Miniprotein binders against b1l550. Designs and how they scored, part 25

Target 1, 279 residues: b1l550
Amino acid sequence: MRLPEELLERARDIHSEAPSHRIKLDRVGSFGLKVPVEFKGFLLLAEADVWVSLPEGRRGVDLSRQVEAIYELSNPPKDPFSLCREAAISLLEKLNYADSSGVSIRFDAPLQDGESLKYYGVEISSIASDEIINKIRVEILGMTACPCTAELIRAYKSSEIAATHTQRSLGILEVSTKAEHPDPDKLASIIERAMSSPLRTYTKRPDEGGLVIRSLSNARLAEDVVREMIHLFLEEFGHLPEDTHILAAVRSMESVHMHDIYAERSFSLDEIRKEISSH
Short names: E, the ipSAE of ESMFold2; O, the ipSAE of OpenDDE; V2, 0.75 times the mean of E and O plus 0.25 times the DockQ between their complexes.

## First folded at step 15 (miniprotein)

Design k5 (at its last look DockQ between E and O 0.89; V2 from the best seeds 0.75)
Fold by ESMFold2, look of step 15:
Structure k5 (fold): chain B 279 residues (1-279), chain A 113 residues (1-113)
Amino acid sequence: as target 1 above (279 residues)
Amino acid sequence: GSPELIELIRRAARLLRVALLILKYLGDPEALERAKKYLEEAEEIIERLAEEGDPELLELVDKLIKLLELLARALEELKKLGNPDAIEEAKRLLREARELIRELREELRQLES
């Protein structure tokens, strides 16, 4: 049923009133929207969140204007980084009481894997106030091999067993910067190169054997995977603004345990360079 | 100053801040035209504020005038279709504008009793 438009003259405009409790809100928004994006030749259906700040004197947000801001820009589909940035600014254009805005866009990024495809997780955001802060989080699975067990087996008196436990590990890089978003493929590559081996969508037996041997030859603790991710990140992205903030982490699904192992480090570029130079 | 005039200053400052974001982060001709419209709307408000001549608000209005000039100059440079020197000059003007916006926002925040 559609109600007559004329009722707007008689009804209170609830969202423009002052609230009974005058408390500003940092994020009021529409979360879980589905938006089309074009990413590196692929047309994907992404999930998006949009929000604005709400001053203490305003009771509610014009929620339809929030949704309008991103959907107007998503037809025809465009690159998700431009969509994110443009929508964050459009939110401030459409909602004149908001002091800040934000947009997040999440999707699984296709990645070529021989004649097949694999994928990794991407979440980007742009937060606008006096400037725009861009964030990107990349998550990709790799293989890790335990060096401690490998050493114990090597030292075993027979020494005829060349083995250790291997498992999938989820690598995570999250970057917040005033610069443009780093290329997610480069972040995914950094994570994979820090692991003992990348994962493949499928292999035949000779390729599978090579993959396992590579992982055993490049055994790494979860802690050292994180350290290698940081090293490779600095090599590729050390040119970003000094106040760029990074989180590097690994969640390892240890095949011999009932639980996961987790390691992480957060830092700014300025902070980590001073730390490294002190040693 | 009167609450009505302070609110006008807030609205002009916000229009200029939105124009700054458009000019700094968006580069397409349609975006530049939207920024131009916001600058024109802010100019109308600033002209009214200057005509009122409230002595308590004179410094804030002067900052709005300077901010409008910086952003108008940045818009002119950006219309030079990707000229590298014009882009660099626009970035310099926008950095000045951003610092002035931060000063204005802090002054307006302190006027909240």
Scores: ipSAE 0.686, ipTM 0.889, lowest interface PAE 1.5, mean pLDDT 90
Fold by OpenDDE base, look of step 15:
Structure k5 (fold): chain B 279 residues (1-279), chain A 113 residues (1-113)
Amino acid sequence: as target 1 above (279 residues)
Amino acid sequence: GSPELIELIRRAARLLRVALLILKYLGDPEALERAKKYLEEAEEIIERLAEEGDPELLELVDKLIKLLELLARALEELKKLGNPDAIEEAKRLLREARELIRELREELRQLES
């Protein structure tokens, strides 16, 4: 049953009323929308969050306008970077009482692995106020081999390649910058290169053996992985603005324990440069 | 100043900010037309504010005028497609506009306190 439109004229505009408590809200929006995006030639269904700030004098946000903003821009599907940025601006256009807006888009990004595909998780965001801050989070699985166990086994049984436990490890790079979003494929590559070895979707037996040997020969602590990620990031993205903020992290799903090992470093480019230069 | 006039200033500032964002980050022909529309709307509000002549708001109104001018000039430069010098000038103007918006917003927050 569709209510008569005439009722809308008689009803109070609840959203425009003064709230009982005059308090500004930072984010009010719709979370868990599904929007199509085009990424590297793939049409993907992504999850999206959209929000705006709410001034102290307004009771609520026109949520329907938020949804309209992103869907109008998502047809035809476009790249998620442009979609985030354009939608963030559109939100401010449509919701003229908002001081800030934000859009986040999440999906699994395809990554070529020989003739097959692997993937990484990506979240692309844009936050608009007096300027736009772009944020990107990349998560990709790799493999780590424990150097501590390797050393113990080497000490116990003399071998050139010491056996050790291996596990899946999730590497994370999150970048927030006033510049354009960093290339997520490059970020994923940095994470993979920082681990003992990458994961492969498809391996032939000789390739699998080689992958394991590589991992064993490049045994790394979770701490090593994070440090390597930072090092590689600086080499590739050191040109970003100095106020760019980075989170580098790894979650190692340790195969000998029931729990995970986690390591992280949060920093600005300015901060980390000073730290490295002091050595 | 009267609450009504302050609200007009806020509205003008928001319009100019949106125009700034469009000019800085989008720049396609449709976006430029939208920016132009927002600048025109802001101009109408600024004219009204100027006519009222509230002495307590003169500084804010002057900032709005300056901001409008910066953005209008940036828009004109961005219409000069393919001219690197024009693009750089637009970027300069937009940077200045951003700083002015920041100042204006801070002043507006102080008035609310």
Scores: ipSAE 0.720, ipTM 0.884, lowest interface PAE 0.7, mean pLDDT 92
ESMFold2 (binder alone), look of step 15: mean pLDDT 83; pTM 0.857

Design k6 (at its last look DockQ between E and O 0.92; V2 from the best seeds 0.75)
Fold by ESMFold2, look of step 15:
Parts: sequence; C-alpha cells; structure tokens
Structure k6 (fold): chain B 279 residues (1-279), chain A 113 residues (1-113)
Amino acid sequence: as target 1 above (279 residues)
Amino acid sequence: GSPELAELIRRAARLLRIALLILKYLGDPEALERAKKYLEEAEEIIERLAEEGDPELLELVDKLIKLLELLARALEELKKLGNPDAIEEAKRLLREARELIRELREELRQLES
C-alpha cells in the first residue's frame, strides 16, 4: 500500500530533530547492500556498506539518500574502486550535516587457475573527510608445509623420505593509505608466493604430485610466511606514502592440532624501514 | 561572532571541502563541472560574509577567500587536457587548500556550542 502524499504535510520530520542526548556518532549507515560491480571483465554482485558521521545535534540520518548515493553510481556497473571513491564523495554531497563518510565493498575476486577459476576475498573502503583514506584487505588460501616435522623426519630417515604435515593457511594483507588502492591481484600474488604452495581448484594426478612436492621443497612456518609477505610487499609497494599502514597475517589450520596458529605484524612504511636499516 | 554568520562560514567551508574532494579524487569533465557549481555557491556566501564585515570573523573570511582562490586556480589547471605541468600545479594548489580546510575545521569546532 502506498500512503497518501498529504500525510507528509502532517508528519514530523523525526530525522532532522535534535536528539534527547546530544552525542555525536562516528558511523551511521546502511550495511549489507547488494551492488553490481565490474572487476577485470567479470560482472559480480558485491556487498556494500555506506555510512556517515552524525553530529550531536541531529537525531537521525536520511537513510534513503545514503542508499541513493551508491545505487545511482552502480548503473551501468563500474569497477569497485571507482564506485567506492565516488560514493564516498556523493554521501557528503547528499547529506549536508555529515562531517565524514565511508563506503566499503566486498567481493570474491576471480582468478584464472589453469583452465579453471579460483577466487580470493577482497574488501575495499574509502573514508572521506578533508581527504580520502583508502583501505584494502585481501585474503587468500594457500598450502603450508611444516619445516619442523620435515627436519625431524629427514634426520630419522636421512633424506630418503620427504614428508611433513601440510595444511591450508589463510594469508591476509591489509593496506591503509592516502594513495589509490593497491591492485588486489598483486596483493594476492604476494600472499601466494609467500606460502609453501598455491591451492588449485582441481588437479590431475601428475599435477597434484607436483603441488605436494613443491610444498615439501618449500616448507615454511606461519612466521616465515608473514616475514616473506612483508619482504615481497616492500619490493612491490615500497613507493607508497611513508605513513601507509600494513597488516600482514597468517591463520594456519594446523593439520596435527585441534587449534589454529596465528601470526601477525602491523607496521607503517617508515616504521619498517627504520627497523630493517638498524641491522 | 554572530551564530548566523558562523553558520554561513560553516556552509561555505563545507562547499569548498566538497569541491576539494571532487577536484582531488575525481577527474572527469562532469566532475569538474560539479566542483565549479560548488565554488560558485561558496563564492556567493563569501561575498555576503565580506559585505557584513564582522570584525571577529575577518580572519575566517580571509581564509575562505584564499581557499576559494586556490580551488578556482586548481579547477582551471585541471581543465587543461592532461598537461603534466598543469596537473602538478593543481596538486600543489590542492595540498595548500587541504591545509586551510584543516585549519578552518579546527577553528569552527572550537567556536561551536
């Protein structure tokens, strides 16, 4: 049922009132929106969140205008990075009481995997105030092979048996910067190269054997994976602004334990350079 | 100063901040036209503030005038079809404008209540 337009003349505008408690809010928004995006030739259905700050003197947000800000920009579908940046600015244009705005967009990014496809997780955001801060998080699964057990087995059987426990490990890179978002494919590549071996959607028996041999020949602790991710990140993205912040992490689902191992390092580019140059 | 004049300063500063964001982060001709409209709206408010001549607000109004000038110059440079020198000049102007916006926002926050 559509209500009569005449009711708008009689109803209070609740959102524009002052609240009972004059407390500003940092994020008020619409979360879990579905928006189409175009990424590397694929049309994907992404999940988006949009928000603004709310000053102490305003009771509520014009939620329809928030949703309008991103959906107007989604047709025709465009790349998610442009959509994120443009929507963050549009939120400030449409909601004149907001001091800041934010947009996040999440999707599974397709990757070519031989004659098939695989994917990795991407979340990007743009937060606008007097500048835009861009953030990107990439998550991709790989294989790790334990070097400790490999060494124990080698010592017992003097190199004839190449064996250790292997497991899936989730690699994570998160970057916050004043520059444009780093290319997510490059971040995913850094994570995969840091692992003992990549995962495949499927393999034929000879290819599967090669994958396992690669992982055994490239055994790494979760700590080693994090260190290698940082090394590779600095080679590829060391040119970003000095105050760029990075989180590098691995969650390893250790096949011989009832629990996971987690390793993490966060740093700014200027911080890590000082740390490395002190050795 | 007058609460009414302080609100006009806040409105002008906000319009100029939106123009800054458009000029810095969006580059297509449609975006430049949107930024121009915000600059024109801000200019109208700044002219009214200058005519009022409130002695307590003169420094804030002077900063708004400088900010408008910087952004208008940046807009003109960005309209030059991909000229590398014009792009670099626009970046310099926009950095300076952002610093003024930060100063204005802090001063306006301290005056609110």
Scores: ipSAE 0.698, ipTM 0.891, lowest interface PAE 1.3, mean pLDDT 89
Fold by OpenDDE base, look of step 15:
Parts: structure tokens; C-alpha cells; sequence
Structure k6 (fold): chain B 279 residues (1-279), chain A 113 residues (1-113)
């Protein structure tokens, strides 16, 4: 049943009313939308969040306009980077009372693995105010081998390649910058290279053996992985603005424990450069 | 100034900010046309503000005019497709515009307090 449009004339506009408490809100929006995006030749259904700020003198946000903003731009499907930026600006256009806007898009990104595909998780965001801040979060699984157990086993039984426990580890890089979004494939590559070994979707027996041997020969603590991620990030993305903020983290799903090991470092490029130069 | 004039200033500032974002981060012909429309609308408001001649708002109006000029020039430079020098000039103008918007917004917040 569709209510008569005439009712809109008789009904007060609740959203435009003064609130009972004059307090600004930072984010008001719709979370968990599904939008199509084009990424590396794939058409993907992504999850999207859209929001704007709400001034203290306005009770509510016109949520329908937010939804319209992103869907108008999603047909035809486009790359998620452009979609985020354009939608963020469109939100400000459509919601003239908003001081800031934001868009986040999440999906599993395909990554070529020989003749097969693996994937990484990605969240692409843009926040608009007087300028646009671009944010990207990449999460990809790798494999780590424990150097501590390896050393114990080596001490117990003399072996050139010491056995050790291995586990899946989730590496995370989150970058917030006034520059363009960093290449998510490059970020994923940095994470993989920081691990003991990458994961493979498809392995033949010789390849599997080689992967394990590589992992054992490159045993790394969770702490080592994070430090390596930072090092590799600086090599690849050191050209980003100094106020660029980075989170590097790893969650190791330890195979000998019921719990995970977690390590992280949050930093700006300026901060980390000063830290490294002091050594 | 009157509440009405203050609202006009806020509106003009918002329009110019949106135009700035479009010019800085978008560049397609449709986006440029949208930016132009926002600049035109802002110009109309600024003209009205200038006609009112409120001495308390003179500085703000001057900033709006300057901002409009910067953005208008940036738009013209961006229309010069394929000219690297024009692109760099546009970027310069947009940087200056951003700083001016920041200042203007801070001043507007102070007026509301």
C-alpha cells in the first residue's frame, strides 16, 4: 500500500526539525548496502556504507538521498575508487546541510595465483570535507612458521631444516592519505612478502613441499612480519605525503594455541621516518 | 550582521566548497559543468551580499569574492585539456582556494559561537 502523496503536505518534516538536544553528529548514514563495482575486469557485488555529518540544528538526515547518491553513480558499475570519491562529493551536493561525508566499499578482491585465483579483503573509503581523505584497508592471509619452536627442535634433533609449527596469519595494511588510494594489489603483495610464505589456492605436491620448505626456511614471528611489512611499505610507498597514516598488523592463528597472536604498529610516514633515521 | 545575511554567507561558502571538491577531485566535463553552476549560484549570492553592504560582513564577503575568483580561474584552466601548465596552475589555484575555505569556515564558526 502506497500512502497518498497528499499526506506529505500535511505531515511535518521530522528530519528538518530542531532536535531536543542541539548536538552535532559525526556520521549518520546507511550501512550494509550492496552495490556493483568493476575491479580488475571483474564485476563484483560490494558492501557499501554511506554517511554524512549532521549539524546540531537538524534532527535527522535524509537517508533516501544518501542511498540515491551511491546507486545513481553505480550504474553502470565503475571502479570502487572513483565510486567512493564521486559518491562522497555527491552526498555533499544532495545533503547541503552536511559538513562532511563518507563512503566505504568492501569486497573480496581477486588475485591471480598461477592459473587459479586467490583473494584478499579490501575496504576502500573516501571522506570528504574541505578535502578528500582516501583510506584503504587490505587483509590477506599468509603462512608463518615459528622460529622459536624451530630453534628448540634444532637443538633437540640436529637438522638442517628444523620442523616447526605453521599457521595461517592474517596481515593487515590500512592507509589513510590525502593522495590517491594506494594500489591494493601492491599492498597485498607487501603483506605476502612479509610472511614466511604465501598461501596458494592450487598446489601440486612438489609445489606444496616447496612452499612448506620455504616457510620453514623463512620462519618469522608475528612481530617480524609487522616490521617487514613496514619496511616493504616504506620502500614502495615512501613517496606518499608525510601526514599519511598507516596501520600495519598481523593476526597469527597459532596452531599450537587456542588463541591468536596479534601485533600492530600505527604511525604516520613522518613519524616512522624519524624513528628509522635515529638508528 | 542579520541572521539572514549570515545564512547567505554560509550558503555561498558551501557552494564554493562543493565546487572546489568537484574541480579538485573530478575532471570530467559533466563535473566541470556542475562546478560552474555552483559558482554561478554562489556569485549571485555574493552579489546580493555586496549590495547589502554590511560592514560587519565585509571581510567575509571579500573572502568569498576571492574564493570565487580562484575557483573560476581554476575552472578555466581545467578546461584547457592537455596542457600540463594549465593543470599545474589549476592545482595551485585550488590549493589556495582550499586554504581560504578553511579560514572562512573557521571565521563562520566563530560567528556562530
Amino acid sequence: as target 1 above (279 residues)
Amino acid sequence: GSPELAELIRRAARLLRIALLILKYLGDPEALERAKKYLEEAEEIIERLAEEGDPELLELVDKLIKLLELLARALEELKKLGNPDAIEEAKRLLREARELIRELREELRQLES
Scores: ipSAE 0.686, ipTM 0.868, lowest interface PAE 0.8, mean pLDDT 91
ESMFold2 (binder alone), look of step 15: mean pLDDT 81; pTM 0.831

## First folded at step 16 (miniprotein)

Design m1 (at its last look DockQ between E and O 0.82; V2 from the best seeds 0.00; counts 0 for: pae E 1.8 > 1.5)
Fold by ESMFold2, look of step 16:
Structure m1 (fold): chain B 279 residues (1-279), chain A 106 residues (1-106)
Amino acid sequence: as target 1 above (279 residues)
Amino acid sequence: GSPELKELIRRAARLLRVARLILKYLGDPEALERAAKYLIEALEIIERLAEEGDPELLEQVLKLAKLLIELARKLLELKGDDPELIKEAEELIKKAEEIAKKLKEE
């Protein structure tokens, strides 16, 4: 059913009115959109959020223009970083009352794992105002081995037994910068290298044994996994602007506990350099 | 200045800001064409503001003209071999420089 177009001359334009309470809003948008993206040769279905700021003098946002902005740019599918940046600018082009816009895109990124594949989580954002601020969050599982238990077992009766509890740990790197988004594969690699061992999609017995032995040889506290992430991040991405902000974290699903352990550090590049140089 | 002239200032400033974002963060030919169109629209507003000659707004109009020159030069750097964009960027610079010169003489 389509209503007569002549009604548009009789109906109030509600969204262009001033609101009764003149309060600006920081984010008004459409959340949970499904968009196709092309990532490193893979066609993926991503989830996107789009929003703009709303000044105190405007009652509502033209939400159809927001959805139009990202869907026009997503067909044919393109890389999610370009889509994110272009859509953030397109929102400002389409919604001339907004002072800022934002786009977030979330997807599972494929990662080569021998002759198979595994996946890690990616969320990117671009927020446009006078410039663009880019944010990326990467999450990937790895294996950690407890050094405390390993040392206790080594000391037990002067034994040569190499044993400790191992568990899956979720590593997290989040970067906010005025530069281009860091490559998510490199962030995932940093997280995996900071762990006691990477996880594999599958193993055969000799490979499984080697994986466990490697993790025991690289036993690491959750706290030291975070420190290693930071060290490796600085080696790879220390060239980013000084005001780049990073969060490094690990959530360890400790196999001997009923609960998880969590460690986290957030910092700017200039802050961490001063901290390290003071020692 | 009238409220209408202050609104024109705000519209021109926003057009220039959007063009600046495009020129800094996008580089494809279609984006450059959109940036050029926004710069042309901003120039038309700046020309009208300069013609009105409101002394209260003089410094703001001069700032807009200077920003337009900066962005048009950036467009010229990014143009590739597109002769229409080259011509448009050169005309934008020429006209905006004429406005800036006249506003300084006043």
Scores: ipSAE 0.603, ipTM 0.850, lowest interface PAE 1.8, mean pLDDT 90
Fold by OpenDDE base, look of step 16:
Structure m1 (fold): chain B 279 residues (1-279), chain A 106 residues (1-106)
Amino acid sequence: as target 1 above (279 residues)
Amino acid sequence: GSPELKELIRRAARLLRVARLILKYLGDPEALERAAKYLIEALEIIERLAEEGDPELLEQVLKLAKLLIELARKLLELKGDDPELIKEAEELIKKAEEIAKKLKEE
């Protein structure tokens, strides 16, 4: 059932009215939209959030225009980086009362794993105001082996390769920059290389054994993983602007405990360079 | 200044902002046309503001005019071989410079 369009002429525009309380809002939008994106030859269904700021003199946002903005740009599907940037600008164009806008796109990115696929989680964002700030968050699972238990067992059994508990660990890199979005595959690679070993979707027994041995031979604390992530990040992305902000984190789902171990460092490139140079 | 004039300033600023974003981050022919449109709309507002001659807003209006000139020059750099965009950009620069000159003499 569709209401008569004549009613629109009689109805007041609620969104354009002055609010009872003249307060600016930072973000008003639609969250959990589904949009198609093209990523490395894959057509993926991504989740998207779109928002704008709302001035103090306006009661509400024209949400339908926000939805239109992103879907117009999503056909045909394009890369999520361009989609975020273009949609952020389009939001400011369509919602001419907004001073800022933002778009976030989330999906599982495919990674080749031999003849199979694994994945990492990615969130790509662009926030537009006077300039565009690009944000990317990558999350990928790896494996860690505990060096402390390994050392104790080594001391006890006098073995060259000591057994230890292993667990899945989630590595996280989040980057905010005025430059272009960093390559998410490179970020994922940094996280994997920072762990004791990567995870594999498909393993034959000899390969699985090798993977475990590698992990045991490269035992790392959660703290080690984060520090290694930062080190590798600086090697790969040290060319980004000095005001680029990074979050490096790991959540280790410890197999001997009911709780997780978490470690993180938040920093700007300027800050971390000063820190390293001081040693 | 009156609430109306303040709103015009805000509107002009938003138009120039979005034009700047388009020119900086997009730059395709369709985007350039949109940017030109927004610059034209901003100029019309700036002209009106300049004509009103509110001394409290003079500095802000001058700032808007200067920003418009900068963005119009950027448009002129990016326009390629599009004669219409060239003409529009040149006209924008000329008019905005005239306004800026007038405002400086006041």
Scores: ipSAE 0.762, ipTM 0.904, lowest interface PAE 0.6, mean pLDDT 93
ESMFold2 (binder alone), look of step 16: mean pLDDT 84; pTM 0.846

Design m2 (at its last look DockQ between E and O 0.82; V2 from the best seeds 0.72)
Fold by OpenDDE base, look of step 16:
Structure m2 (fold): chain B 279 residues (1-279), chain A 105 residues (1-105)
Amino acid sequence: as target 1 above (279 residues)
Amino acid sequence: GSPELKELIRRAARLLRIARLILKYLGDPEALERAAKYLIEALEIIERLAEEGDPELLEQVLKLAKLLIELARKLLELKGDDPELIKEAEELIKKAEEIAKKLKE
C-alpha cells in the first residue's frame, strides 16, 4: 500500500529539523544493499554500503537519495571501481549538506584455477571529501607448512623431506591510496605467492601430492608470509604515492591448535622504504 | 561574521569542492556541464559575500574567489570544443578576477 503523496505535503520533514543535540556525525547511511557489478567479464551481485556525513544542524539524512544514487549508477552494471568513485561524488551532489561521502562494495571475485574456479574476497571503497581516497581489501586463502616442526622431525629422523603440520591460512592486503585502486588480481597473486602453496579447487591425487610436497619444501611461518607479502607488494606497487597506506596480514588456522596465529604490519610506502634502506 | 554569512561561505565551499571532484575524477561532457553549474552558483554566492564587505570574512571570500578561478581555468582546459562551456568558463574567470581585485583593494 502506498500512502497518498498529498500526505507528504502535510507532514513535517523530520530529517531537515534541527536535532535536540547539535552534534556532527561522521557516517550515516544504508548498509547491506545488493547491487550488480561487472567484474572481469562476470556479472556479480555485490553487497554495498553507502554513507555521508551529517552536519550538526540537521536531524537526519535523506536515506532514499543515497539508495537512488547508487542504483542509478548501477544500471547498466559497471565495474565496481568506477561505481564507487562515481557514487561517492553523486552522494555529495544529491546530499548538498554533506561534507564527505563513502561507498564500499564487497563480493567474491572469481579466479581461474585450471578448468575450475576459485575465489578471493574483495572490498572496494571510495571516500570523497576534498579528494577521493580509494581503498581496496583483498583476502585469499592459501596453505602454510610449519618450518619449526619440520626441522624437529628432520633432526629426529634424518629425512630430506620432513613431515610437518599444514594449515589453511588467510592472507590479507589492504591498500588506501589517492591513486586508482590497485588491481585486486595482482594483490591476490602476491598473497598466494607469499604462502607455502596456493589452494586448488580441483585436484587429482598426483596433483594433490605435488602440492603438499611443494608446501613442505617451502615451509613458512606466519611472520615469513607477511614479510614476503610486503616484499612482493613493493616490487609490484612501489610506484604508488608515498602516502599510500598498506596493511599486510595473515591469519593462520593452525591445525595443531584450537586458536589461530595472526601477524600483521601496517605502514606507509614512505615509512617502509626508509626502514628497508636503513638496513 | 553573521551566522548567515558563514553558512554562505560553507555552501560556496561545498559547491567548489563538488566541482573540483567532478573536474578531477570524471571529466565527461555531462559532468563538465554539472561542474559549470556548480561554479556559477558558487560565483553568485561569492558576489553576494563580496558585496556585504564583512572585514572578518574578506580573506575567506578571497580564497573562494581564487579557487573558483582555478577551477574555471581547469574547466576551460577540459571543455574540448564546446562553445557554450568555453563562454561560461571565460565569464566565470573574468567575474571572479574582478571580485578578487576589489577585495585586495
Scores: ipSAE 0.728, ipTM 0.888, lowest interface PAE 0.7, mean pLDDT 92
Fold by ESMFold2, look of step 16:
Structure m2 (fold): chain B 279 residues (1-279), chain A 105 residues (1-105)
Amino acid sequence: as target 1 above (279 residues)
Amino acid sequence: GSPELKELIRRAARLLRIARLILKYLGDPEALERAAKYLIEALEIIERLAEEGDPELLEQVLKLAKLLIELARKLLELKGDDPELIKEAEELIKKAEEIAKKLKE
């Protein structure tokens, strides 16, 4: 049933009223929207959040107009980076009372793995106010091998037997910058290279042996994986603006424990360069 | 300055901010047309503010006019070979420069 449109002329515009408590809000929006994106030749189903700031003098946000902004731009599907920044600007155009807007887009990115595919997690965002701040978070699994146990086994009288415990570890890089979003494949590569070995979708027996040998030859503490991620990040992305902020982290699902190990460092490019050069 | 004139300053500043975002981060022809529209709307407000001649607001109005000139020149740089956008950007620059000259006097 459709209500008579005459009622719209007589009803109060609740959204444009002042609220009972004049408190500004930082984020008011719609979260968990399904949007199609085109990423490096793949058509993917992504999840998006859209929001704007709400001034203290306005009671509500025009939520349908807000949602419309991203859906108008998502047909036909386009690359998620363009969609993200275009929608962030469109939100400010459509909602003239907002001082800032934001868009986040999450998807599983395909990555070639021999003749197959594997996937890693990507979340990008664009936050617009006087400028656009771009954020990207990449998460990918790798293999780590414990150097402490490896050394103990080496010191044992059967040291000709190389062994240690290995496990999956989740590597995380998160970058916030005024520049364009870093390439997620390059961030994923940095994380994998910092691990003892990458994970594969499948391998034949000789190739599997090679992966295990590689992991033993590159045994690393979770702490060392984080340090290596930072080192490799600086080699690849040290050209970004000095106020670029990075978080590098590893969550290791240690195979000999009932719990995970976690290591993390956050920094700006300016901060880390001063720290390194002081040695 | 009156509350009404201060509101006009905020509206012009917001239009210029949106145009700046479009010109910096978007580059397609339809986005450039939207930026030109926002610059034209901002100029109309700046003209109104300049005619009022409120001495307390002259520095703010001058800053808006200078920003408009900067953005209109960026529009010229990005417009490609679109004769209508060229014409609009040149007119925006001319009018905003005249306002800035008058406000310094």
Scores: ipSAE 0.640, ipTM 0.867, lowest interface PAE 1.4, mean pLDDT 89
ESMFold2 (binder alone), look of step 16: mean pLDDT 84; pTM 0.852

